# Designs tried in a protein design chat: VH-VL binders against q0atu2. Part 36

Target 1, 119 residues: q0atu2
Amino acid sequence: MLDKKARIRTSREYRNVFEKGKRLSGRFLIIYYVENALDNNRFGFITNKKIGMAVIRNRIKRQLRAIVREYQGQVKNKHDIVLVARAGIGKSSFEGMEKDYIAIMKKAGLFARNANKID

## First folded at step 15 (VH-VL)

Design th14
Fold by OpenDDE, fold request of step 16:
Structure th14 (fold): chain C 119 residues (1-119), chain A 121 residues (1-121), chain B 111 residues (1-111)
Amino acid sequence: as target 1 above (119 residues)
Amino acid sequence: QVQLVQSGAEVKKPGASVKVSCKASGYTFTGYDINWVRQATGQGLEWMGWINPYAGETGYAQKFQGRVTMTRNTSISTAYMELSSLRSEDTAVYYCARDYDYYETSYFDYWGQGTTVTVSS
Amino acid sequence: QSVLTQPPSVSAAPGQKVTISCSGSSSNIGDTYVSWYQQLPGTAPKLLIYDNNRRPSGIPDRFSGSKSGTSATLGITGLQTGDEADYYCGTWDDSPSAWYVFGGGTKLTVL
């Protein structure tokens, strides 16, 4: 699990990212991202009822957290980033989600220049 | 300016199929899901399903499973809803609506003008 | 037959306040957020409220939304003749599977 300080925790923090952040969509994921005033990144995860029942939502959330943890050290600092699961993600593979995450993050320019697990 | 423009009115016989189109403009078509909602004459709104235009994944209401097919053509930013085995109770105005994800839910922020489908002998 | 329950009609005079209720269950309104849609006669629905109580740009502040437990409420103050329309609440449900549910709609008549 992500460190406590690396998590977006409150509804207010989430909504701040939605309102002030940039939106970028991939096949399975939408990311909202905005610069923060901290020295670290914070991540949020949204799996709403559209993507399926609670069991599905929880599974997807666990998988997304695992992906984010894997690449966390390669993301530029000082960002709040919310991952929103899109409709259809419930039928995707873990590798498909990972590929989509990498593609979106690259497009957003959120990976550090020295990232070595991206290509 | 975001717009959803739907195809014209349809008149069909029972047992036939109807295919309604919804052309999107003013935004990145593949970046937002499209929902279909119908409204029988004098009745309320009824959700039919969604499509993710990026790769074409769909989710249908159980009531319409096996009878509805949602597709898209990304080259012309157009979503399609086909309903087969039409019956009189399918007479309704059919709407496409853009899905906008916000926090832990989503809402329909833009709607097409609606397409009237009449099923009669 | 609608999953969410609304009163079929409400009415009030211009300038007055009206409220429209929307009753659901724990699988929908109880653990998610509600949207409201306004449908003027002969037109497509229009988003009025999202996230229980937020207004899209262009929606005046005399429209308000709230949610408590398994119920939501739409409030309209300073009622105008142009507010005469059908109003629908809506939200996502996951029982028995993911689907969007609407209320039965409420016809608002301005006397």
Scores: ipSAE 0.914, ipTM 0.959, lowest interface PAE 0.5, mean pLDDT 96
Fold by OpenDDE, fold request of step 20:
Structure th14 (fold): chain C 119 residues (1-119), chain A 121 residues (1-121), chain B 111 residues (1-111)
Amino acid sequence: as target 1 above (119 residues)
Amino acid sequence: QVQLVQSGAEVKKPGASVKVSCKASGYTFTGYDINWVRQATGQGLEWMGWINPYAGETGYAQKFQGRVTMTRNTSISTAYMELSSLRSEDTAVYYCARDYDYYETSYFDYWGQGTTVTVSS
Amino acid sequence: QSVLTQPPSVSAAPGQKVTISCSGSSSNIGDTYVSWYQQLPGTAPKLLIYDNNRRPSGIPDRFSGSKSGTSATLGITGLQTGDEADYYCGTWDDSPSAWYVFGGGTKLTVL
């Protein structure tokens, strides 16, 4: 699980990212990202009812957290990043989500130069 | 500016099919889901389903399962909604609407002008 | 017949305040956020309120939204003749599967 300090926790913090951040879309994920005033990154996860029932939403959220944990050390610091699950993600594989995450984060230029798990 | 432009009015007989188009512009087409909503004359709004234009995944309301097909052509930023086995009760104005995610929900921030479909013998 | 319940009609004179209610259940309004749409006669719906109480750019602050429990409310102050329209609440539901639900719509007449 992500450290407490690495998590976006309040609705205000989430909405700040939505309103002030940049938006990029992949097949299964939308990311909103904005610089923060901290020395660490914070991640948020959104699985709204559009993507399916609670069981599906919870599964997707767990999988996204796992993906983020795996790659968080390679992400440029001082960012708030919110992952929004897109419709259809419920039928995707974990590998598919991971691939989409990597692709969208690359597109956003959020991986550090020395990242070694993204190829 | 974001804009959704739909195809023109259709007149069909019962049992026929109709395919309505929705051309998007002013934004990255594959980055936003498209919803379809219809409205019978003098009636309320009825959600039909969504399509993710990126790869074409769809989700339909149960009422239209087996009778509706949503597709897209990314090269021309156009979404399509085809409704088959038309009935008189399918007479309505059909709208496409862009889906925008915000926090733990989404809303329809831009709408097409609507397409009138009339089904009559 | 609609999943969300709205009054069929409301009316008031120019300058007055009106409220439109939207009642749902725990599987929709109770667990998520409500949007409101304005539909002027002969036109497509227009987003009026999202996230329960937020206004898109261009929507004046005389339009407001709120949610409590399984109900939502649209408020309109300083009513203008141009506000005469149908208003719909909407939100996502996940029972039995993901689908968007609308209220039955409320016709607002400006007297």
Scores: ipSAE 0.915, ipTM 0.959, lowest interface PAE 0.5, mean pLDDT 96
Fold by ESMFold2, look of step 19:
Structure th14 (fold): chain C 119 residues (1-119), chain A 121 residues (1-121), chain B 111 residues (1-111)
Amino acid sequence: as target 1 above (119 residues)
Amino acid sequence: QVQLVQSGAEVKKPGASVKVSCKASGYTFTGYDINWVRQATGQGLEWMGWINPYAGETGYAQKFQGRVTMTRNTSISTAYMELSSLRSEDTAVYYCARDYDYYETSYFDYWGQGTTVTVSS
Amino acid sequence: QSVLTQPPSVSAAPGQKVTISCSGSSSNIGDTYVSWYQQLPGTAPKLLIYDNNRRPSGIPDRFSGSKSGTSATLGITGLQTGDEADYYCGTWDDSPSAWYVFGGGTKLTVL
């Protein structure tokens, strides 16, 4: 579960990321991301009705939250990051979504680097 | 500059099939879904389905399930819509449109010029 | 049968204001966000309004949008003859499964 201060909470905050942020897409995920004025990261999760009914959309959000929680320690600070589910994401496994997330975050340059292991 | 350029007009007989192409330029083709929408003469817009060009997954409107196939060729940034078992009510202008995600929705921000398909005996 | 209901036509004189309604349901407009598309004669549709009330770059502020409950409204002020077009509302619906729905369209005549 992400800490409350690491969550994008308001519609205004979400819209800011879409309007001001960079967009990068993968197979079943899109991220929008922008630097924030905080000392921490904030994550948001978006599905819309094209994904499916509410039960399906809520399952996808839960899976994406679990993935982000697992890798949050590797993410460079001071970013608002919104994960958007693409059409067809219901065909992906949890592992498939996880690999997609890792690839996108690496391409965006959002994973922190150190001499040993990214963590 | 985002552009979607569609193939030219087609005339078909009932029972035939038609395949319309939509070539994208000015953006990363695999990064946005393509939707297909048609419009019969003097009628409104009718959504047909989407393709995720990265994954190759599709979703079709119930009305067209079994008659429509949406594909793509990523090496030439082109989406395709094929409609089979054509009948006179399939006479329409067929559009491709780019799907743009914004907050908790998405919308069609760029449209192709349209392809007129006429089905007549 | 259009899932989203629009008046078939509206008209007003140059310089005046017109509104175009779009009535839906809880599975679409009531639970998500509406877009509007303008289709000038002989052309493809063009995005006019997104996210209920936002304008893409290049769309003048005399075009406005709003949503209340299961209904959306497009407002156009300072009407010009170049505004003669068909106008469509649109949004995603998830009942019984995911699909995009358009209104039936409204023909605007500037007299």
Scores: ipSAE 0.837, ipTM 0.921, lowest interface PAE 0.8, mean pLDDT 92
Fold by ESMFold2, fold request of step 16:
Structure th14 (fold): chain C 119 residues (1-119), chain A 121 residues (1-121), chain B 111 residues (1-111)
Amino acid sequence: as target 1 above (119 residues)
Amino acid sequence: QVQLVQSGAEVKKPGASVKVSCKASGYTFTGYDINWVRQATGQGLEWMGWINPYAGETGYAQKFQGRVTMTRNTSISTAYMELSSLRSEDTAVYYCARDYDYYETSYFDYWGQGTTVTVSS
Amino acid sequence: QSVLTQPPSVSAAPGQKVTISCSGSSSNIGDTYVSWYQQLPGTAPKLLIYDNNRRPSGIPDRFSGSKSGTSATLGITGLQTGDEADYYCGTWDDSPSAWYVFGGGTKLTVL
C-alpha cells in the first residue's frame, strides 16, 4: 500500500503533471512526470472510459499500484509521476504491464543510478 | 509540427473495399493512438474505432464490427483503415485523428485532411 | 438521433455572443470530460476546447467551455464572420462498451 504522502491526491495536482511534465509512452502505458518540491515521490494512476467499464478500469489501477509499490524504492525522489493506461492494456498480463513499466521508467531516467538488474 | 496526411479520394462500386492511409509526421508515431472518424455529406461526425500503433491492438464501433479493419506500418509511420462490403451509405469523408491523453479523458488534438470515398453504381 | 444532443443551428451578429449546449447522460458527460471541435466549411475538425473548459495553444479566450451535471456549454464572445462553422461536442462513453461519441453538431451562422 502506497503511503498517503506518496499519492497524488487532487485533480489540480494531476493536471499539473499533465501540463508541466514530460510524456513517455510504452506499449500499454504512458507516464507523465515532473520534478516536485517535496522530499519524496508521488504517484498517480489514470484510466479513462476508452479503457472499458469501471470494473475493468479498477482492476487495471490495482495492478499498476502493485507494480509501482514493488519498484518504488528504486525511483529517484522528488518526482510526481502519473501512470496512464493506454488503449489495449486489457490484453496485457500483469507481467506484461510490469515489463512495460520498467522499460518506460528506465527510458525516463527515473531509476536511481545504483539500481541493479530487475528480474 | 504534427501532421497527419491521408491518401487521395476514392470512387468505389457497391460490394468493393476501400483502404485509406494516414501518414504521421512530427511526433513519435507509436506513442499515440489513431482514431478514425467519418462524415457523410451534410451529416455529423461518426466514430469508427481506434488503433494502438505500438501494440497493434484495435477497438471498433459495434456498427462496423466485421466490416472494418485498422492496421499500421510503424516503419513508415502510417495507419490504415479498410472498410469492406461498401454500400452507398458509406459515401463519406474519412478522417484519421491523433488521440491525446489528458487527466481522466482523451481527445483528438490533430486531424488528417480527410479522404473522400464515393460509393456509386 | 445522437447520444449527445446539440441544437441544430444558432445565429448572431458580429460582436455578439452565442452559447451552444450539449446534453448527454451519466455514462458520458456526467462521468467524464467534454471536448469541443470546430469544423470550418470544407475543412477537417479542429480541437477547440478540452477537459470541459481548457483551450489549446492558439485558441483565443473568447472561446470558453463549461460543464454542469450531464450537460456542457460552449461560449463564443466577440463573434467574427470567420467563426461561421459547425461545432461538435465529444467525449468517451463506456456503455455498453467503450466508444467515442460526438454530438449531432451545431451550425453557427454569423449574420
Scores: ipSAE 0.839, ipTM 0.924, lowest interface PAE 0.8, mean pLDDT 92
Fold by ESMFold2, fold request of step 20:
Structure th14 (fold): chain C 119 residues (1-119), chain A 121 residues (1-121), chain B 111 residues (1-111)
Amino acid sequence: as target 1 above (119 residues)
Amino acid sequence: QVQLVQSGAEVKKPGASVKVSCKASGYTFTGYDINWVRQATGQGLEWMGWINPYAGETGYAQKFQGRVTMTRNTSISTAYMELSSLRSEDTAVYYCARDYDYYETSYFDYWGQGTTVTVSS
Amino acid sequence: QSVLTQPPSVSAAPGQKVTISCSGSSSNIGDTYVSWYQQLPGTAPKLLIYDNNRRPSGIPDRFSGSKSGTSATLGITGLQTGDEADYYCGTWDDSPSAWYVFGGGTKLTVL
């Protein structure tokens, strides 16, 4: 579970990341990210009705939170990062989502240069 | 400059199939889903489905399940919609549209010019 | 009949204001965000409003949107003859499975 301080909490904060941030897409994930003025990272998770019914969307958000938690220590600080589930994500395995996340985060330059989990 | 350019008009007989193309430019094709929407003469817009051009996954409206196939060729940034077992009520203008995510929703921010498909005997 | 209900037509004189309603349900408009599309005669639809009330670049501020409960409204002030078009609301719905629903459309006539 992510610390309360590491969560994007309000719709205004979420919309700020969409409006000001950079966008990178992968197979089943999109990230939006922007530098913040805090001493830490904050993460947000978005699914919408095109993904499926609520039970499916909630399962996907839980899986994405678990992935982010596993790698959060290797993410460069001072960023707000929103993960958006892409249409078709229900066909992906947990490992598929994890691989997609790692690839996107590397492409964004958000992992530390010598991070052990992504080497 | 985002642009979606569709193939030209088609005239078909009942029972045939039609395949409409949608060529994308001005953006990373695999980074956004493509939706297909049709409009019969004097009627409203009817959503047909989406394709995720990166993964190749699709989702179809129930009405078209079993008759529609959406595909793509990523090397030429082109999406396709094929509708089989055509009937006169399939006569319509067919549009492709780019799906843009914003917060907890998405919408169609860019549309192709439309492809007229006429089905008559 | 469309799941999202719009009046078939509305009209007003140049310079006046009109509103176009879009009535849905708790499973779509009441639980999602609404977009509006303009379709000028003989052309493809164009995005006018997203996220209930936001305008994409190039859309003048005389176009506005709002949502209340299970209904959405498109407002147009300072009507111009070039605003004659069909207008559609749209949103995602997830029952029984994911699909995008458009309203039936409203023809705007500028007299």
Scores: ipSAE 0.852, ipTM 0.927, lowest interface PAE 0.7, mean pLDDT 92

Design th14
Fold by OpenDDE, fold request of step 20:
Structure th14 (fold): chain C 119 residues (1-119), chain A 121 residues (1-121), chain B 111 residues (1-111)
Amino acid sequence: as target 1 above (119 residues)
Amino acid sequence: QVQLVQSGAEVKKPGASVKVSCKASGYTFTGYDINWVRQATGQGLEWMGWINPYAGETGYAQKFQGRVTMTRNTSISTAYMELSSLRSEDTAVYYCARDYDYYETSYFDYWGQGTTVTVSS
Amino acid sequence: QSVLTQPPSVSAAPGQKVTISCSGSSSNIGDTYVSWYQQLPGTAPKLLIYDNNRRPSGIPDRFSGSKSGTSATLGITGLQTGDEADYYCGTWDDSPSAWYVFGGGTKLTVL
């Protein structure tokens, strides 16, 4: 799991990102991102009921956390980033989700210049 | 401005199929799911399903599984809902609605004007 | 017959306050957030409230929403004749599978 300081924890913090952040969408993921006043990034994860039952939602959330953890060191600093799972993600593979994450983060310009990305 | 414009009224015989279109504008079409909701005359709203227009994934209400097909054409930002084996009970106004993800859930923030489908012998 | 339960009708005079209730269960309202939709006669539904108590742009502050337990409430103050419409609550449910559920609708009459 992500370090405590790397997590968006409160509903107020989440809503702040939704209200003030930029939105980009991929096949399986939507990201909301906004600059923060910290020296580190914070990540939030949303798996709402439209993507499936609780078992599915929890699985997806675990997978997304794993993906984010893998690439967190390559993300430009000072951002709050919320990942929202899109409808249909329940049928996706882990690799598909990872590919989508890389693509959307690249499109957002959130990776460092020397980021090692999946080809 | 976000707009959803639906196709015109349809009159069908029992057993036939109907395909309603929903053209989106004013936003990135593939970036938002589309929901379909119907309303029989004088009755309430009934959710039918959703489509992710990015790659075309769908989720249908159990009531309509096997009889409804939702598709999209991304080149013209248009979603389609086809309902087969029509019966009189399918007579209703059909709406498309954009899905808005916010915090831990989603809402329908923009709606089409509706398409009246009449099924009669 | 609807998954969420609303009173079929409410009425009040102009300038007064009305409330519309929406009752659900632990699998829907009790475990997520509620939206409200306004449907004027002969028109498509319009988003009125989201996230239990938030108003989209253009919705006046005389419309309010709240949630407690497995129930939600829509409040309308300073009632106007133009508020005469059907009002629906809605939310996502995951029992037995993911689907969106609406209330049966409430017809608001301005006396």
Scores: ipSAE 0.908, ipTM 0.955, lowest interface PAE 0.5, mean pLDDT 95
Fold by OpenDDE, look of step 19:
Structure th14 (fold): chain C 119 residues (1-119), chain A 121 residues (1-121), chain B 111 residues (1-111)
Amino acid sequence: as target 1 above (119 residues)
Amino acid sequence: QVQLVQSGAEVKKPGASVKVSCKASGYTFTGYDINWVRQATGQGLEWMGWINPYAGETGYAQKFQGRVTMTRNTSISTAYMELSSLRSEDTAVYYCARDYDYYETSYFDYWGQGTTVTVSS
Amino acid sequence: QSVLTQPPSVSAAPGQKVTISCSGSSSNIGDTYVSWYQQLPGTAPKLLIYDNNRRPSGIPDRFSGSKSGTSATLGITGLQTGDEADYYCGTWDDSPSAWYVFGGGTKLTVL
């Protein structure tokens, strides 16, 4: 599980990222990202009703958290990053989600130079 | 500026099919879902389904399952909605609308001008 | 017929305030955010309110939205003749599957 300080927690914090951040879309994910004034990154996760019932949304959220944890050490510091799951993600495999995450983060230029698990 | 421009009016006979197009411009086409909504004369709005233009994933309202097919051509930023086995009740104005994901929901922030489809014997 | 319930019509004189209600259930309004759309006669719908109470750019502050429980409300102050239109609430529902639902629409007449 992500450390508390590594999580976006309030609606105000989420909205700040949505309104001030940059938007980039992948196949299954949309990311909003903006620089923060902290020494660490914070991640937020959004699974709306387009994805399906609560059990599906919760599953997807858990999977996205796992993916973010796996690669969090390779992400450039001082960013607030919100992952929004697109509707089709409910039918995607974990590997498909991971692939999309990597692709979109690379496109955003959010991975550090010393990234090791990025292919 | 974001624009959705739809194809012209259609007149069809019962049992036929109709395919309406929606050309998007002013934004990254694959980055936003497209929804289709119809409105019979003097009636309310009725949601039909969505398509993710990135890879073509779709979700249809149960009412239209088996009769509606949503597709896209990314090279020309165009979405398509095809409705088959047309009935007189399908006479309506059909709209495409861009879906903007914001926080814990989404809303339709831009709409096409609408396409009138008339089904008559 | 519509999943969300709106009054069929409302009316008021110019300068007055009107409210339009939108009633749903726990699976839609009760569990997510509501949007409102304005449809002028003979035109396509236009986004008026999103996230229960937020206005897109270009929408004047005399338009407002609120949500409580399983109901949403659109408020219009300083009513103008140009506000005469149909208004629809909308949101997502996930029962039994994900689908977008509209209210039946409310015709606003400016007297």
Scores: ipSAE 0.834, ipTM 0.937, lowest interface PAE 0.7, mean pLDDT 94
Fold by ESMFold2, fold request of step 20:
Structure th14 (fold): chain C 119 residues (1-119), chain A 121 residues (1-121), chain B 111 residues (1-111)
Amino acid sequence: as target 1 above (119 residues)
Amino acid sequence: QVQLVQSGAEVKKPGASVKVSCKASGYTFTGYDINWVRQATGQGLEWMGWINPYAGETGYAQKFQGRVTMTRNTSISTAYMELSSLRSEDTAVYYCARDYDYYETSYFDYWGQGTTVTVSS
Amino acid sequence: QSVLTQPPSVSAAPGQKVTISCSGSSSNIGDTYVSWYQQLPGTAPKLLIYDNNRRPSGIPDRFSGSKSGTSATLGITGLQTGDEADYYCGTWDDSPSAWYVFGGGTKLTVL
């Protein structure tokens, strides 16, 4: 579970990232990200009804939180980052989502230099 | 600028199939899902399904399940919708539309010009 | 009929205000966010409003949206003859499974 300080909390904060942030897409994920005024990162997780029923959406969010928690120490500070599930993500494996996340974060330049090779 | 350009009008007989193309330009094709929507003359809009052009995954409206196939060719930034076993009531304008994710929803921010499909004996 | 109910037509004079309603349910409007689309005669639909009340770039302030409970409303002020079109609300629904639903459409006539 991510620390309270590492969570995007309000709908306004989420919408700010969509409105002001950069967008990058992967196979099953989209990230939106923007520099914040804090000394730490904050993460948010979005699914919508096109993904499926609530049980499917909740499983996807749980899996994405686990992935982010695993790699959060390698992410450059001072960013608000929202992970958005793409249509079709319900057909992906956990490993597929994880690979997608790593690829997107590298492309965004959001991993610290020491984290260029990650397993 | 974002554009979705569709293939030309089709005239088909009942029982045939039609395949409509939708070529995207001005954005990264694999970065946004494509939805297909149709509209019979004098009628409202009817959603048919989506394709994730990166993954190749699809989701279809229940009424078209088994008759519709959505595909893409990422090398030419083109999405396709094929409807089989055509009936007269399939006569409509068929649109492709780009799906934009925003907060806890998404919406269709760019549309193709439409492809008229006429099914007649 | 559509699960999203709109009046089939509305009319008003140039310069006037008009509203178009869209009534849905807890599985769509009541639990998600509404978009509005304008379809001018002989053209493809165009996004007019998203996220209940936000305007894409190029849509003037005289177009507005709101949502309350399971209903949404499109407002148009300073009505112009060029606003004569069909208007559709739309949203995602997950009942019985995920699908995008459009309202039945409202024909706006500018007298």
Scores: ipSAE 0.847, ipTM 0.928, lowest interface PAE 0.8, mean pLDDT 92
Fold by ESMFold2, fold request of step 16:
Structure th14 (fold): chain C 119 residues (1-119), chain A 121 residues (1-121), chain B 111 residues (1-111)
Amino acid sequence: as target 1 above (119 residues)
Amino acid sequence: QVQLVQSGAEVKKPGASVKVSCKASGYTFTGYDINWVRQATGQGLEWMGWINPYAGETGYAQKFQGRVTMTRNTSISTAYMELSSLRSEDTAVYYCARDYDYYETSYFDYWGQGTTVTVSS
Amino acid sequence: QSVLTQPPSVSAAPGQKVTISCSGSSSNIGDTYVSWYQQLPGTAPKLLIYDNNRRPSGIPDRFSGSKSGTSATLGITGLQTGDEADYYCGTWDDSPSAWYVFGGGTKLTVL
């Protein structure tokens, strides 16, 4: 789904985003984001045990990756961005997660171009 | 300054219900989940459940399923926990706590002062 | 009552070191990250350690945490009388379903 270079890879890299980044929350998602020193964006995906068992958590991660891939070309470059599943996300539809992602990314100012045309 | 302020002490009879409030200030209320934790006198901490105040979704510990209801009013940044069919073993201090997501886990970074609920005959 | 086992009490003299253990399982400590909470008498719990070994702002570095396998340890050096409190480990568990589990608590007495 995402290029290898566009993925946050290590626990240390993930923790850096939580430690140094900005936090913004929606209905089912939280994003943490920070400028990086690269030419590109990197994305990470987190579900913890409060979300449910592994099969549920993996399904949610797959859905979030698909959403990010759809809109990645419209995201301002040079950011590490971690999507965190919020408690209750298991009740959301794919479309609900997608709308939540768009709203959060707009509020964070992370869409670079015609943000109004990505709905 | 993050603050969670809870309602005052309650004395109830067995079979009654109690509703404890938790008013948040100093942060965006809908941006963090609220968990409820209780502690009987001289005993440890017992997790009761969470509420996502944005979505209104909840998750309850199995022990309390069917007796506990967690709600919120986002207009006044307040979470509520209601426990019905009270028994003497429900006598405890009830805490609300803010849940902070960090990496692959979360933890309770701010706690309310606690609300003492006494169930007596 | 708790799936996370802590000793009921520990004690040591001022200036000494103490450790508090927290023993769990593969469904919690073995596959997650541990927090520790301090509860002074008559007060609400306070976060002391998160992510196994990190300290929130305001917690002195004489408090430390570690995790190995399915066990976690809180370490306290340079013990002070003000450290007398109950200490709880805590973490998420997803077996059989998602819930937050606290250890049974450890009362620390400073002689």
Scores: ipSAE 0.847, ipTM 0.927, lowest interface PAE 0.7, mean pLDDT 92

